# VH-VL binders against p38851r773to978, part 30

Target 1, 206 residues: p38851r773to978
Amino acid sequence: EAWCYFQDNFKVGSKTLFHVLFGDKSQVFPSSLFLCKKGSNLNNNSYWERIRRAKEDASCQFELCRKLQFQLNRTSNFIKDLLWLKDDNDNFKLVLQQRVTKIKQGYYFEVEEGPIIVKFPLCHPLLLRVRFIIAECITSQGESLKKCDLAILYDFNYVESIDKLNTKVEKLWLFERIHLNWALRYCKLEHSEINRKTREYLKKFN

## First folded at step 13 (VH-VL)

Design n05 (framework fv_erenumab)
Fold by ESMFold2-Fast, scan of step 13:
Structure n05 (fold): chain C 206 residues (1-206), chain A 117 residues (1-117), chain B 110 residues (1-110)
Amino acid sequence: as target 1 above (206 residues)
Amino acid sequence: QVQLVESGGGVVQPGRSLRLSCAASGFTFSSYGMHWVRQAPGKGLEWVAVIWYDESDKYSVDSVKGRFTISRDNSKNTLFLQMNSLRAEDTAVYYCARVDYGYFDYWGQGTTVTVSS
Amino acid sequence: QSVLTQPPSVSAAPGQKVTISCSGSSSNIGYNYVSWYQQLPGTAPKLLIYDNNKRPSGIPDRFSGSKSGTSTTLGITGLQTGDEADYYCGTWDSSLSAYVFGGGTKLTVL
């Protein structure tokens, strides 16, 4: 069996933002942490401890990711400082180096622990509040969900444009396209501006 | 092993009606939006209609609006296209297609509709 | 007339490279991702490229896609006789609230 969890920390009444934007898919686990399982390790306690550690490591480094992207004019010494903000254990230094490398190469960070891939958005500080990342994995219903089909890094201007569309299908299609295009092109934008635009967008739901 | 099988095509006179069916298997039908796409003899592909997984939203191309109605029965894993007031220009092979977040990942083999006197 | 414009035909010899263009506007290709579909003679269309440049499982890397502004291109390298088919670009059009296809390009392998 394979399964996917979805991270959705924002509520709109009794529904999650995912339900409001994309509808209810019974094979999806809303309001859950994102986790994609590869292979069979359901009854292995060490497996779950490794997943928990990976999630905690990524979460603990969220502010470091934000500071790294915000500090565009920082020297390479800033990256060295990030690698030294924890203990002297060699394994931990390698994990931090991997995180920094993946942040620089893309808008998403993947932590691989044996047969498991855990995907965290690390390039935008507000993604921990409102994030939808679909992993390429098999749900309990046997359906494949593509990675990044719903990777959302809110840009208020694009979201405002999408809100003016007339159909749920049109909104779903363009919302996904705009956010993927934005993430690929503009992830390096100042976090203060991204935070401002995201806060303005979220006011529509409150 | 996703499979889409169209049926209901045939030869029909102008002004008559025809109902196409698309039987789906190998996936959770109720979780996917479904489309109809047609192709006139020797011509290109033309999108006809879409229906959302829960029937909350459906749209059709302007040339068939008011004449064609897309519908589905999720309990039977079946998609339908009700075609009324058929015209010679509706002559085509009609394909059933599944949408996966903005593109058609699976197509049926098609069913032929010929509107002829 | 098709909303997206493709050349009606292209031809090349086995082993050569061909490119098929598809031109649209800001309301379709300019704003949305593009897909390409292959239709072998007498068969249903098959997804060849999605999200401008991605290949589904089973599609060889001889096939590639690219997008620039309001145009997109399908590239085929190492042309084989089995590639002889009609090729269609497709995308959503926001102004029409409809999925639109190009007119199709017939690829002849000489």
Scores: ipSAE 0.000, ipTM 0.426, lowest interface PAE 18.6, mean pLDDT 61

Design n06 (framework fv_erenumab)
Fold by ESMFold2-Fast, scan of step 13:
Structure n06 (fold): chain C 206 residues (1-206), chain A 117 residues (1-117), chain B 110 residues (1-110)
Amino acid sequence: as target 1 above (206 residues)
Amino acid sequence: QVQLVESGGGVVQPGRSLRLSCAASGFTFSSYGMHWVRQAPGKGLEWVAVIWYDESDKYSVDSVKGRFTISRDNSKNTLFLQMNSLRAEDTAVYYCARLDYGYFDYWGQGTTVTVSS
Amino acid sequence: QSVLTQPPSVSAAPGQKVTISCSGSSSNIGNYYVSWYQQLPGTAPKLLIYDNNKRPSGIPDRFSGSKSGTSTTLGITGLQTGDEADYYCGTWDSSLSAYVFGGGTKLTVL
């Protein structure tokens, strides 16, 4: 409910393009926007309240966070320029091309502006590197899409000291709770495929 | 060196009001949410209230809701707790505390509030 | 009436080891990182352990923390008379929307 942050931008013929706003809430859990939009709202209130309370106590006061805020502001300008195409049948597709750096194995892409750094405000404020993944998806209505709605993969790689203080198990547990269920529901990607990709990304940072 | 110094405590009759202050130094006060925690004589710690760094959000424990108001003045690095309609149950040492990432990393020395007679 | 349950007291001799338990539920310890605070007689509490098992600078390695499910423990080895204090566990509680503390454990070094 409070997670649905699509705004009408303009119409192109009979189709409506939505400008996606990435505020504090959206920057933390972009996938939650899509889940809320598709009617997956059973536990949203409790989760929202946790985010609010954690943000009351969490601050980005260490030097790394300040430097990453500068980078985040730069990349956030790219993110807010992304457009979602909604057709007459309520199917969503991400309109992108101008700033796609690469498409990996046909289903994944990286933005030209680099990774988005988001603060993870549950019990411990983690900084996540976020890459946007577009894959062929099946909507909750059973419709097949050539290019799916946004699927999100988080890279759990940080400054060496922070990685040492957190377990990879806890990081992956949360990723699977929040994002893997969403990806399994809306994309043709299976649990094993998503986990294999996550492991490949983590190997780059060992 | 981070310091938090509370003041404004005292002995007061039931139904009256007190305002507690907490003077902060040694860190960027305007970048942190600030909390009040109390401790009744011979009892444990009880969280009371929080205020966000930019004053956008405030929250208080139900037992003081409607009676206590947390506020801050970032230009003076000062946190306040306005306590109205005081009850005997509010008798405690009140601590100003900074919470970072889910834990209280710095505490003041406390100021004593006694509601009696 | 405390949300997190600790034993009211614990005692041991100098040089020995002691363990202080703290039990909660899925709405608090089961959901969040836990901290431990030390309160010496007549003083304000100070942070002893954060994020379940991490020590702030200046806290000796004799102090350790661990978490399993909905419970957490504070371990103190090589007990010294200066360790006599009240010890509190603390964490967030989602059902109360508040930070909660254990009832406290008084450590006596005999």
Scores: ipSAE 0.000, ipTM 0.433, lowest interface PAE 17.2, mean pLDDT 61

Design n07 (framework fv_erenumab)
Fold by ESMFold2-Fast, scan of step 13:
Structure n07 (fold): chain C 206 residues (1-206), chain A 117 residues (1-117), chain B 110 residues (1-110)
Amino acid sequence: as target 1 above (206 residues)
Amino acid sequence: QVQLVESGGGVVQPGRSLRLSCAASGFTFSSYGMHWVRQAPGKGLEWVAVIWYDESDKYSVDSVKGRFTISRDNSKNTLFLQMNSLRAEDTAVYYCARDDYAYFDYWGQGTTVTVSS
Amino acid sequence: QSVLTQPPSVSAAPGQKVTISCSGSSSNIGYNYVSWYQQLPGTAPKLLIYDNNKRPSGIPDRFSGSKSGTSTTLGITGLQTGDEADYYCGTWDSSLSAYVFGGGTKLTVL
């Protein structure tokens, strides 16, 4: 059984962490992100901050230029394609999937999605990069842990210039909510089901 | 253009099994998650189960876990609900529905399941 | 009991306005977008509002949605006899990992 938590530290220029730990750890459920009307970390002189205040009582809608299905499917497929190998002592090891684009030394690998341009109505355009950090569960003394970690980092920055926008704007917080739901569901898969998928995967190399 | 057509409903005795089908047309079936939603006579809507577009993830409401299995055949554009160990409280109209970012944009007409002795 | 709370019924005369409320919690309405569904007698439900306040193609602007905190409201203006139906709010519940509906509101046009 796995448990997940989401720490709501969302600010433009700050990273928002979603952390998953397989095993017996109880966690706090995810909290909401800022709505478009608040425009986290906007300065008092920003064009978007002035418009936001002028329309404080008006309904604010999120815009979708496409339904984020491509990004959602890639994110979900990446997580589902990662199989955890459980040894005879119930220690978990990450099984590398052939589609990973980046790997870092020190028992973890990283995959990056984006950059994506995201615009909420009445808010300054944001540049979003999502990083998936997946670690083999190994202690500082080289002993395997019974738990594996998945960390997802969201990096939000202001777009430097509107002239550099060459892509469609998207509804960010819907992407994050659906993504968090699928990550949580993936973590709830039974160990027997994960082991079955791992055996099937390993047959590719026999 | 988008159509969902359920079939397989009927009258069955408690403890028996029944398999529902939902035939999809007018869209790329393999790109969408699919749900089953039911409605007991004179009652409200109750979500039953979901299956992801590639069959990798499936979830169901606790009251049917171990008894109902959702599945799909993307090559035939068909969604299924295998219902085992049926109980009187499973009596309902069963709708299939297409998932579009956590809401149901298209629904089938429904198929009626009556569990009675 | 339903996870989302709606009044069981509402009524008004043709041409009038009604509002239907739906109350939830931080794990559902507070975290996720809300949809509204209309079910005419003897028919399947139909999507009426999505993403809190957006209308699908073919839904008249007499129907509107709004969300505040952990509650949402469906507004219907210029009531017509064809609006007699059951109305359901719905959203994902992140703590249950399930889609949840309100108990439904029967609209009667007198």
Scores: ipSAE 0.000, ipTM 0.428, lowest interface PAE 17.8, mean pLDDT 63

Design n08 (framework fv_erenumab)
Fold by ESMFold2-Fast, scan of step 13:
Structure n08 (fold): chain C 206 residues (1-206), chain A 117 residues (1-117), chain B 110 residues (1-110)
Amino acid sequence: as target 1 above (206 residues)
Amino acid sequence: QVQLVESGGGVVQPGRSLRLSCAASGFTFSSYGMHWVRQAPGKGLEWVAVIWYDESDKYSVDSVKGRFTISRDNSKNTLFLQMNSLRAEDTAVYYCARDDYSYFDYWGQGTTVTVSS
Amino acid sequence: QSVLTQPPSVSAAPGQKVTISCSGSSSNIGYNYVSWYQQLPGTAPKLLIYDNNKRPSGIPDRFSGSKSGTSTTLGITGLQTGDEADYYCGTWDSSLSAYVFGGGTKLTVL
């Protein structure tokens, strides 16, 4: 329940919120990224054929992970400066704020940005149903900001299965854990480093 | 057997338009990103544009932005390059190429575009 | 001017070995995977090396690639007359959001 108290204590300039606006209706799911309309090409079976082919070329799955991380990095830095907020109806919203850190009640809080949470979960082949789409950022007053070239989507069936958990914070924690565990397999990341970043992220919701 | 066949090249006057096509066969076209690369007479390779497999992402070099548009029709296994406001410096052989995780594993034979006054 | 720098030409006799250099910066070769392409006279380019040092099926093992820092090299051993071609390095440039090629190196087998 620390959403509003977290935002008030940081006093990061205002109640002005930067929203990601897509060309069609968008949805917010318990993850660090927006999920756009279900009618995307994410359910294209040919995409999975491409993933299967990549595994067969005798290249290390780690190299595939690196290439995907490279593609992600080339598009936009916008997602690195985004913060998840919880509204009065317990819905998660993505908010752009300055990269800031503050001590609150002995805790060091940080905007979610780490390559381990944002980039490396996307390296796993089972997460290659990831789509890059154009997004526009607007203020709470509806004013358009700069266009953002990247909004990353996860597999819909996987997100839906997580929604059966009994708390929304626990759903987000489990979602990140599973994705980071998959990324560790393919990117050879240190498990302790992934756990440290996950704990830092969750302090914002405690 | 993967094949890419370009067409639509020709001689055209400055300021006019031309549309190039690339017909793909031998693979699942809708699963691959596609690129256009050009080569001016006696010069090196210059990357022009890319389109993602599902059309969700497109990039082009600054020198053609606003003039060239890359597009595709997955139902017809065809890649396009719409070239508007052509200039003498756009004279080149244009190749289409298949993207396999950020490198070009197959290339077409090219189609020649000559912009002359 | 190309973003990646290659020598304009290189030459050697049949049976000898050559190396072709390609130098860039931290935003391209220093950060990303590199590919090499061979273009025989009058033909389209062909993929020769991908992911810094890997060969597609059908490419002989006398062709090799290596990367160190912001530079990469293509090695060719046992030169044959059929190797006369232009050779291009290529990679993504993260700062330009564009794929970039070297200026090309013309290999002449004496």
Scores: ipSAE 0.000, ipTM 0.434, lowest interface PAE 18.6, mean pLDDT 61

Design n09 (framework fv_erenumab)
Fold by ESMFold2-Fast, scan of step 13:
Structure n09 (fold): chain C 206 residues (1-206), chain A 117 residues (1-117), chain B 110 residues (1-110)
Amino acid sequence: as target 1 above (206 residues)
Amino acid sequence: QVQLVESGGGVVQPGRSLRLSCAASGFTFSSYGMHWVRQAPGKGLEWVAVIWYDESDKYSVDSVKGRFTISRDNSKNTLFLQMNSLRAEDTAVYYCARDDWGYFDYWGQGTTVTVSS
Amino acid sequence: QSVLTQPPSVSAAPGQKVTISCSGSSSNIGNYYVSWYQQLPGTAPKLLIYDNNKRPSGIPDRFSGSKSGTSTTLGITGLQTGDEADYYCGTWDSSLSAYVFGGGTKLTVL
C-alpha cells in the first residue's frame, strides 16, 4: 500500500495508481493492473523512505525487472492493449483487448474504443505505458463507470530493442533514473505480497 | 562531462534577500534530484535543501524553513535557492550538488554568501 | 553538536594506513546508506564512497568504506600527500527529517 502510492506520474485527480502484476506469469505475457488509492506520502520522510526502500531490496527489484525483460524477449513481440475498469460497484471488468504495434510519439496517446477515450502522457516504455488522464470512463452497451480506475498496458516490441542496452543496475540508474523508478516500483510490488492481493482482486471477475 | 556552476553570491546586509543559481550541463538535468549544501567559514558541511527531479518532493533543514525556498527550471537546466530574511549565521559557501539516489555524486565549485552585521 | 560524530583530526606518514570513524544512531546510520566525501584544501567536496562501501569511477581502491550497526568507517591505505584533506561522512536522519554530515576529520599527512 504505502509502497504503491506514488506522488509523481501516477496521480489521477485525488487518487494515485496502484501497481499490480496481473495473471499467471507462465502463460500470460506480463501485464499490470494499476489501481488508484490515496496513501500517506507527504510526510517529511517520504522522499528518503522511498530511496531507502528501493535500495534495500534493489537486487530483488532489478532481478525481477531483468527477468521480465528476458521473458518478453522470448515471447511474441505483439501484446494486447488491456483496459481493466473498476465500476461504480467496485467490481473490476475487462472491457478492451487490442493488439498494438504502433505507438504515437506525441505528449498524449489517445485510444478510442466506442465511447471510451483515454488520454495519457507518453512515458519511456521500459516495461509499460501508463495513463494519467481519463477523458471518459464509460463502456458502450450497458456498463456505466462514473469513477475511473483503470489499467493500461501497451506495445512491448520496444522491449526487444531495450534488451540490447547494457542493463547493469548501477549504470542504468545513473542514466535512466526516471524510467527505472517505474521499473523498481513494479518489482517492489512483486516482493510485497502483491501477487496474492492481485489474485484476490481478480476473483471478483471470472 | 558533468558540470555544476553556482552564481548569485555576494555581500548582503541582514534581513535582505539573495537568489542563488546553479547552471547544470553535461547530463539530463530533468532526470536528477538536486541539493543545496553550505559551509560556514572554518566549519563543516551543512545540508540545506533538496528538490526531486519533477518537484514532487522538496525538503529543507529546519533552520532555513520559511526563509529559503528551493526551486528549479528544467527548461533552462538551472537550480535556484531563494534566500529571504538573511542572518549572519547564513554566511557560508553554498554548493549545489546532484542527487543520485540519496548521495551527492557531483558538486559545483560553490558561491560565497556573506551576511555582514 | 554534530549528530554524526567523527574525530576532529587524524595524522599518519606516507605509505601508512589510517581509519576515520563516524558514529551515529538508529535514526541515521543504523537505518540508511552512508556516503563519504573528501574536501581538498580550497576546493569543493568530492564523492569518495557511496552506499556504505562502493567507490565511484576514478576513486582508487586504497579508499574503502564499511558499516556496522550505527557506525561507519573510512579506510585509507598507502597514504599519499595528496590525501591531505577534510573527510565527511553523510546520511539521512529520520528524526530530524534532514540529511546530516559528520563534523569532519582533518587528515594531515606528515
Scores: ipSAE 0.006, ipTM 0.463, lowest interface PAE 9.7, mean pLDDT 62

Design n10 (framework fv_erenumab)
Fold by ESMFold2-Fast, scan of step 13:
Structure n10 (fold): chain C 206 residues (1-206), chain A 117 residues (1-117), chain B 110 residues (1-110)
Amino acid sequence: as target 1 above (206 residues)
Amino acid sequence: QVQLVESGGGVVQPGRSLRLSCAASGFTFSSYGMHWVRQAPGKGLEWVAVIWYDESDKYSVDSVKGRFTISRDNSKNTLFLQMNSLRAEDTAVYYCARDDFGYFDYWGQGTTVTVSS
Amino acid sequence: QSVLTQPPSVSAAPGQKVTISCSGSSSNIGYNYVSWYQQLPGTAPKLLIYDNNKRPSGIPDRFSGSKSGTSTTLGITGLQTGDEADYYCGTWDSSLSAYVFGGGTKLTVL
C-alpha cells in the first residue's frame, strides 16, 4: 500500500474528495496517488504502523520518479494543475498551481495555505494528469450551498504516451530503464480501477 | 523520418474562415503533443495553440481565444487549426510543430495565410 | 512587447565569437528549461539548443547554450557565413500557460 501525504492544516481532504475517489460513501482512508489528510483523532497502533510503512514505500518509489524527472527535464506540462518543485534536500514536491503566490529563490514557490507534498509511489509523473474540481455542497433539504469541496482527480494515459518516452529512455542507465518499465506496468495494473472511477465522477459535471 | 506538411492557407477577406491541416508521418502521431506557431511578415515567432497527444487538454494564446480551435485526428495523423472571424492581424505563416517534452524538435515548412482588406 | 527580451541584432566577422542574450522572469526562464531556434532566411525554424545547453544530433559544437537565473545565452564560435539567420529563445511560461518566444535576434556576418 502506498500513500500520498499533504501538509498538516491544509484545507484539501474533504469528504467529497474521499467519496469521489473511491466511488462509494464510506470513509475509507485512501491509498496511493491521492491527497491524504492525517487523521487528528486516530489512536490505532496498526493504522499508524501501516501509514509508516506506506510512507517508506512511497518515498522509495518517488525517488525513482524524482530521478527520472530530473533526467527528462520536461514534466510541468504533464501535470495540469500541479507544479513540481525542489526542496532543500533535493526532493520533489507538488503544489497547487492556482495557490502559488510567490516564487522563491531557486525552484520553490510560496503557497498561501501551505504546500501539498505529494509522492507518487509507483507512477511516473510524465504519465499523470491531475485536475481540480470544486464540488457544490448540497444540504439535506436539497438546497445548494456555496462550493466548498475540492476534488483531486488522477488520470493515467500511459498506453498512449509510452512511445514518446523512447528517445529519453535510451539515455537512461540500465537500472533506471528496468525500474521505469516495472513502474509503468504496475501503474497500468494497479490504477486502472481508480481511473475508471475518476471518469465516472467527471461525467457528473458533463 | 519525421515529416510535417501544412496545407489550407490562402488569401481571404476579413471575417471569413480557414481550416489549416498538418499531415504528420514518420512517427507515432498519437504519442506527441502538437503546436501551432505563427510568424507575421517581417516579425518574430508567436505561439498560437497546443493540443495534448490524447486530446484531453488544449491551450491557446488569448488573442485567438473564441476564434481559433485546435483539434487533431489521431486515426489520420493530422492536426487542424480552425480559424474563424479572421482579422488583418492574423496574416502570417503558420507552422505546425511537434512537442518533445517542452521543445519543438520538428517543424513543418509553413502555410501562408493572408487576410486582405 | 515579447515576454522574453533579446537584442534585435548582432554582427561579427567570420571566425569570431558572438553571444546572444535572452532575459525573462521567474515564471518562464527562472522555472523552466530553455530552447534556441535558428531560422535561415525563407525557411522554417530549426531546433538548435534544448534543455538549456543540449545539442540535437547534427548541430556542431560551435553552438552552445547556458542559463543563469532568469537569463539564458546562446554562444556561437568560429562564426561562418552560413550562420547568418534569426535566432529565437523559447520556453514555457507557467503563469501564462503558454509557450513564449523572444523577439528574435538577427545575426549578420560581415
Scores: ipSAE 0.000, ipTM 0.436, lowest interface PAE 17.6, mean pLDDT 62

Design n11 (framework fv_erenumab)
Fold by ESMFold2-Fast, scan of step 13:
Structure n11 (fold): chain C 206 residues (1-206), chain A 117 residues (1-117), chain B 110 residues (1-110)
Amino acid sequence: as target 1 above (206 residues)
Amino acid sequence: QVQLVESGGGVVQPGRSLRLSCAASGFTFSSYGMHWVRQAPGKGLEWVAVIWYDESDKYSVDSVKGRFTISRDNSKNTLFLQMNSLRAEDTAVYYCARDEYGYFDYWGQGTTVTVSS
Amino acid sequence: QSVLTQPPSVSAAPGQKVTISCSGSSSNIGYNYVSWYQQLPGTAPKLLIYDNNKRPSGIPDRFSGSKSGTSTTLGITGLQTGDEADYYCGTWDSSLSAYVFGGGTKLTVL
């Protein structure tokens, strides 16, 4: 029901919302400032209702990240298995196709990691980023992800260039791990930092 | 350091107008909502008005609605309160305060408005 | 008169503990975050507690806040003469679309 794409109407100043979220400075973005909401669900437009909602959404993001914190090591087993089977091109394409299909249906992105399933809301910034990476991996047929914002790799002190990776599976695994680690870092930020970022995003958004 | 300095208060007759100013420094003024709060002599605090960082939302207490107008000039780092049709009940010290998303973390020292015949 | 109800005064001796209550309704304290402000005689108010129970930098841990249902409480331990002031609770009221303060509590340290 809600369509979530980064287009001109989602710009923050002169940059896209994507660049603000995953560029050099913006590590935190409350979901209340995200434009992929279901129609109207507010009864009033009071100043404080907007502030209260922003604080609640920031807390919701933290709870999601805390859940991921508990599952990171278990999710790595599934990715290792995929890397071990990287010569099975049909298997790789089926996994990516399922994830893209679920995103297109406007519901959830699911990653089945051993016995654990991790779900992201459709409009979560991590899901939108993973969607873009998955689409590039499918379309480029293993070519370098040159058009992807590499600032996120630098921010996490991971590989500066994904060109060292020799398969689409390895590239996808790295980006999934980077986003899970970013989410974990996001969960550890103090509320004072969230308030500061929320203020900056409300100023820039519009 | 964050500093808020109010000015424009004085003694004025009922029915006249005053314009209060609050000069802000030490922070990015255009990133913060701003409030006016008043305190009548010997009485408690009373919230007057708020303005969003970009002027998209403005609210005021009912007793001043239609008489007082809150505004800001982000290029000058200044908050204003235009007070029309002043009444004796408007006599108070007027404070400007910075909004840190639900609380007032910095206050000015206040400017006194006295409405008397 | 005030939307939020506080006792008009409290008193205690140096070193003792006091609590100051603030009662509201579901449209204000019950729904929104609460702050506490300290006003020393002849000065502007100063933020003491925000978001129900958090202290700004520079506020000693002798000051604490709590919220339960439609009421909030400011706790002060180890009272000092410098704590003599008026204390105000404050929050947004969704029904009035206005920020509201309690009537204020004068703390006297005897």
Scores: ipSAE 0.046, ipTM 0.509, lowest interface PAE 6.2, mean pLDDT 64

Design n12 (framework fv_erenumab)
Fold by ESMFold2-Fast, scan of step 13:
Structure n12 (fold): chain C 206 residues (1-206), chain A 117 residues (1-117), chain B 110 residues (1-110)
Amino acid sequence: as target 1 above (206 residues)
Amino acid sequence: QVQLVESGGGVVQPGRSLRLSCAASGFTFSSYGMHWVRQAPGKGLEWVAVIWYDESDKYSVDSVKGRFTISRDNSKNTLFLQMNSLRAEDTAVYYCARGPYGYFDYWGQGTTVTVSS
Amino acid sequence: QSVLTQPPSVSAAPGQKVTISCSGSSSNIGYNYVSWYQQLPGTAPKLLIYDNNKRPSGIPDRFSGSKSGTSTTLGITGLQTGDEADYYCGTWDSSLSAYVFGGGTKLTVL
């Protein structure tokens, strides 16, 4: 599987840095999934403590996602509530435009990505693959971190549309879409299964 | 270690039925979509059918619609293909394959179905 | 007839390189990612390339894939006798709601 991430809310002065970090695939530390290459903090113990905490925070997001999905599944408006909460209909359509020829009210479609299926609402039940790679480290404000040798990896066939993203607002929107896709994915997995897949992924580098 | 083992193939008369099985091990079967792919003697690969990990969705090639039914039993880690109204053109080696949807990363050894006339 | 078109055969000497083509349409290769499979005589197929150009672990870097428009190619460098096999391209066809394979290309290493 291609996914490997941590999401960290980091406050520097008056700024909140909200970023997804994924180090080079060949360089996963035994105690961490992630590395910001060229960082001066590799010898700083607080750096590793932050990574550990970010992984714990991600685990809490899985629990929240599971609880929210359980709550939403008890309502008749699961699809509409999810889209409104996480994304508006226009953004959702743009994200899927290259893969969806028909979007139908009340339908789902399957997203092909490794052994994990993510179902998206309001789409024809078409076998689709959503896959893209962004090889840059960005902040929640759409700014690149020049001293980080990072890759942001998520499967989403959006590459040609990404070339058209000209503003930090559009980059923030994409960043939020990545988080939404991961949230939807995790809602389909048991917490123990997520931990098992993460351990199996790490074993590939050891 | 991922392993897929097909069984149930054999020689049958036209018009009869046969049920193929695929026993999966070495992975969480209930997390993967599964496919059947066949290959007639001396011919190329032909995709037959897919079933979602949770059984919510199925697709099959038009030539077998109404005759073949794909199913699975996640509690037994087993995939099935029920083949009814068999025809000579269904003669092939049938492979079970694990599909992370965009591709088939593991294949079984295959089981041979011969429809004789 | 196959939905995806491949040459029926290709041949070259050990150490040489070959390219196997696969042509489709906008509803399959033009829209979806492509995979390549190797089938050694008497064996089940094995995944060589997925997502147009990626290799699973254990596949030598002599094998490469590329995609442009409605066509894709498999490249094999440093040919070895053990590479003699049938090679298949494959992808999902959105108009058929079915996975489709090319007709296969027999590689002979002379």
Scores: ipSAE 0.000, ipTM 0.423, lowest interface PAE 19.8, mean pLDDT 60

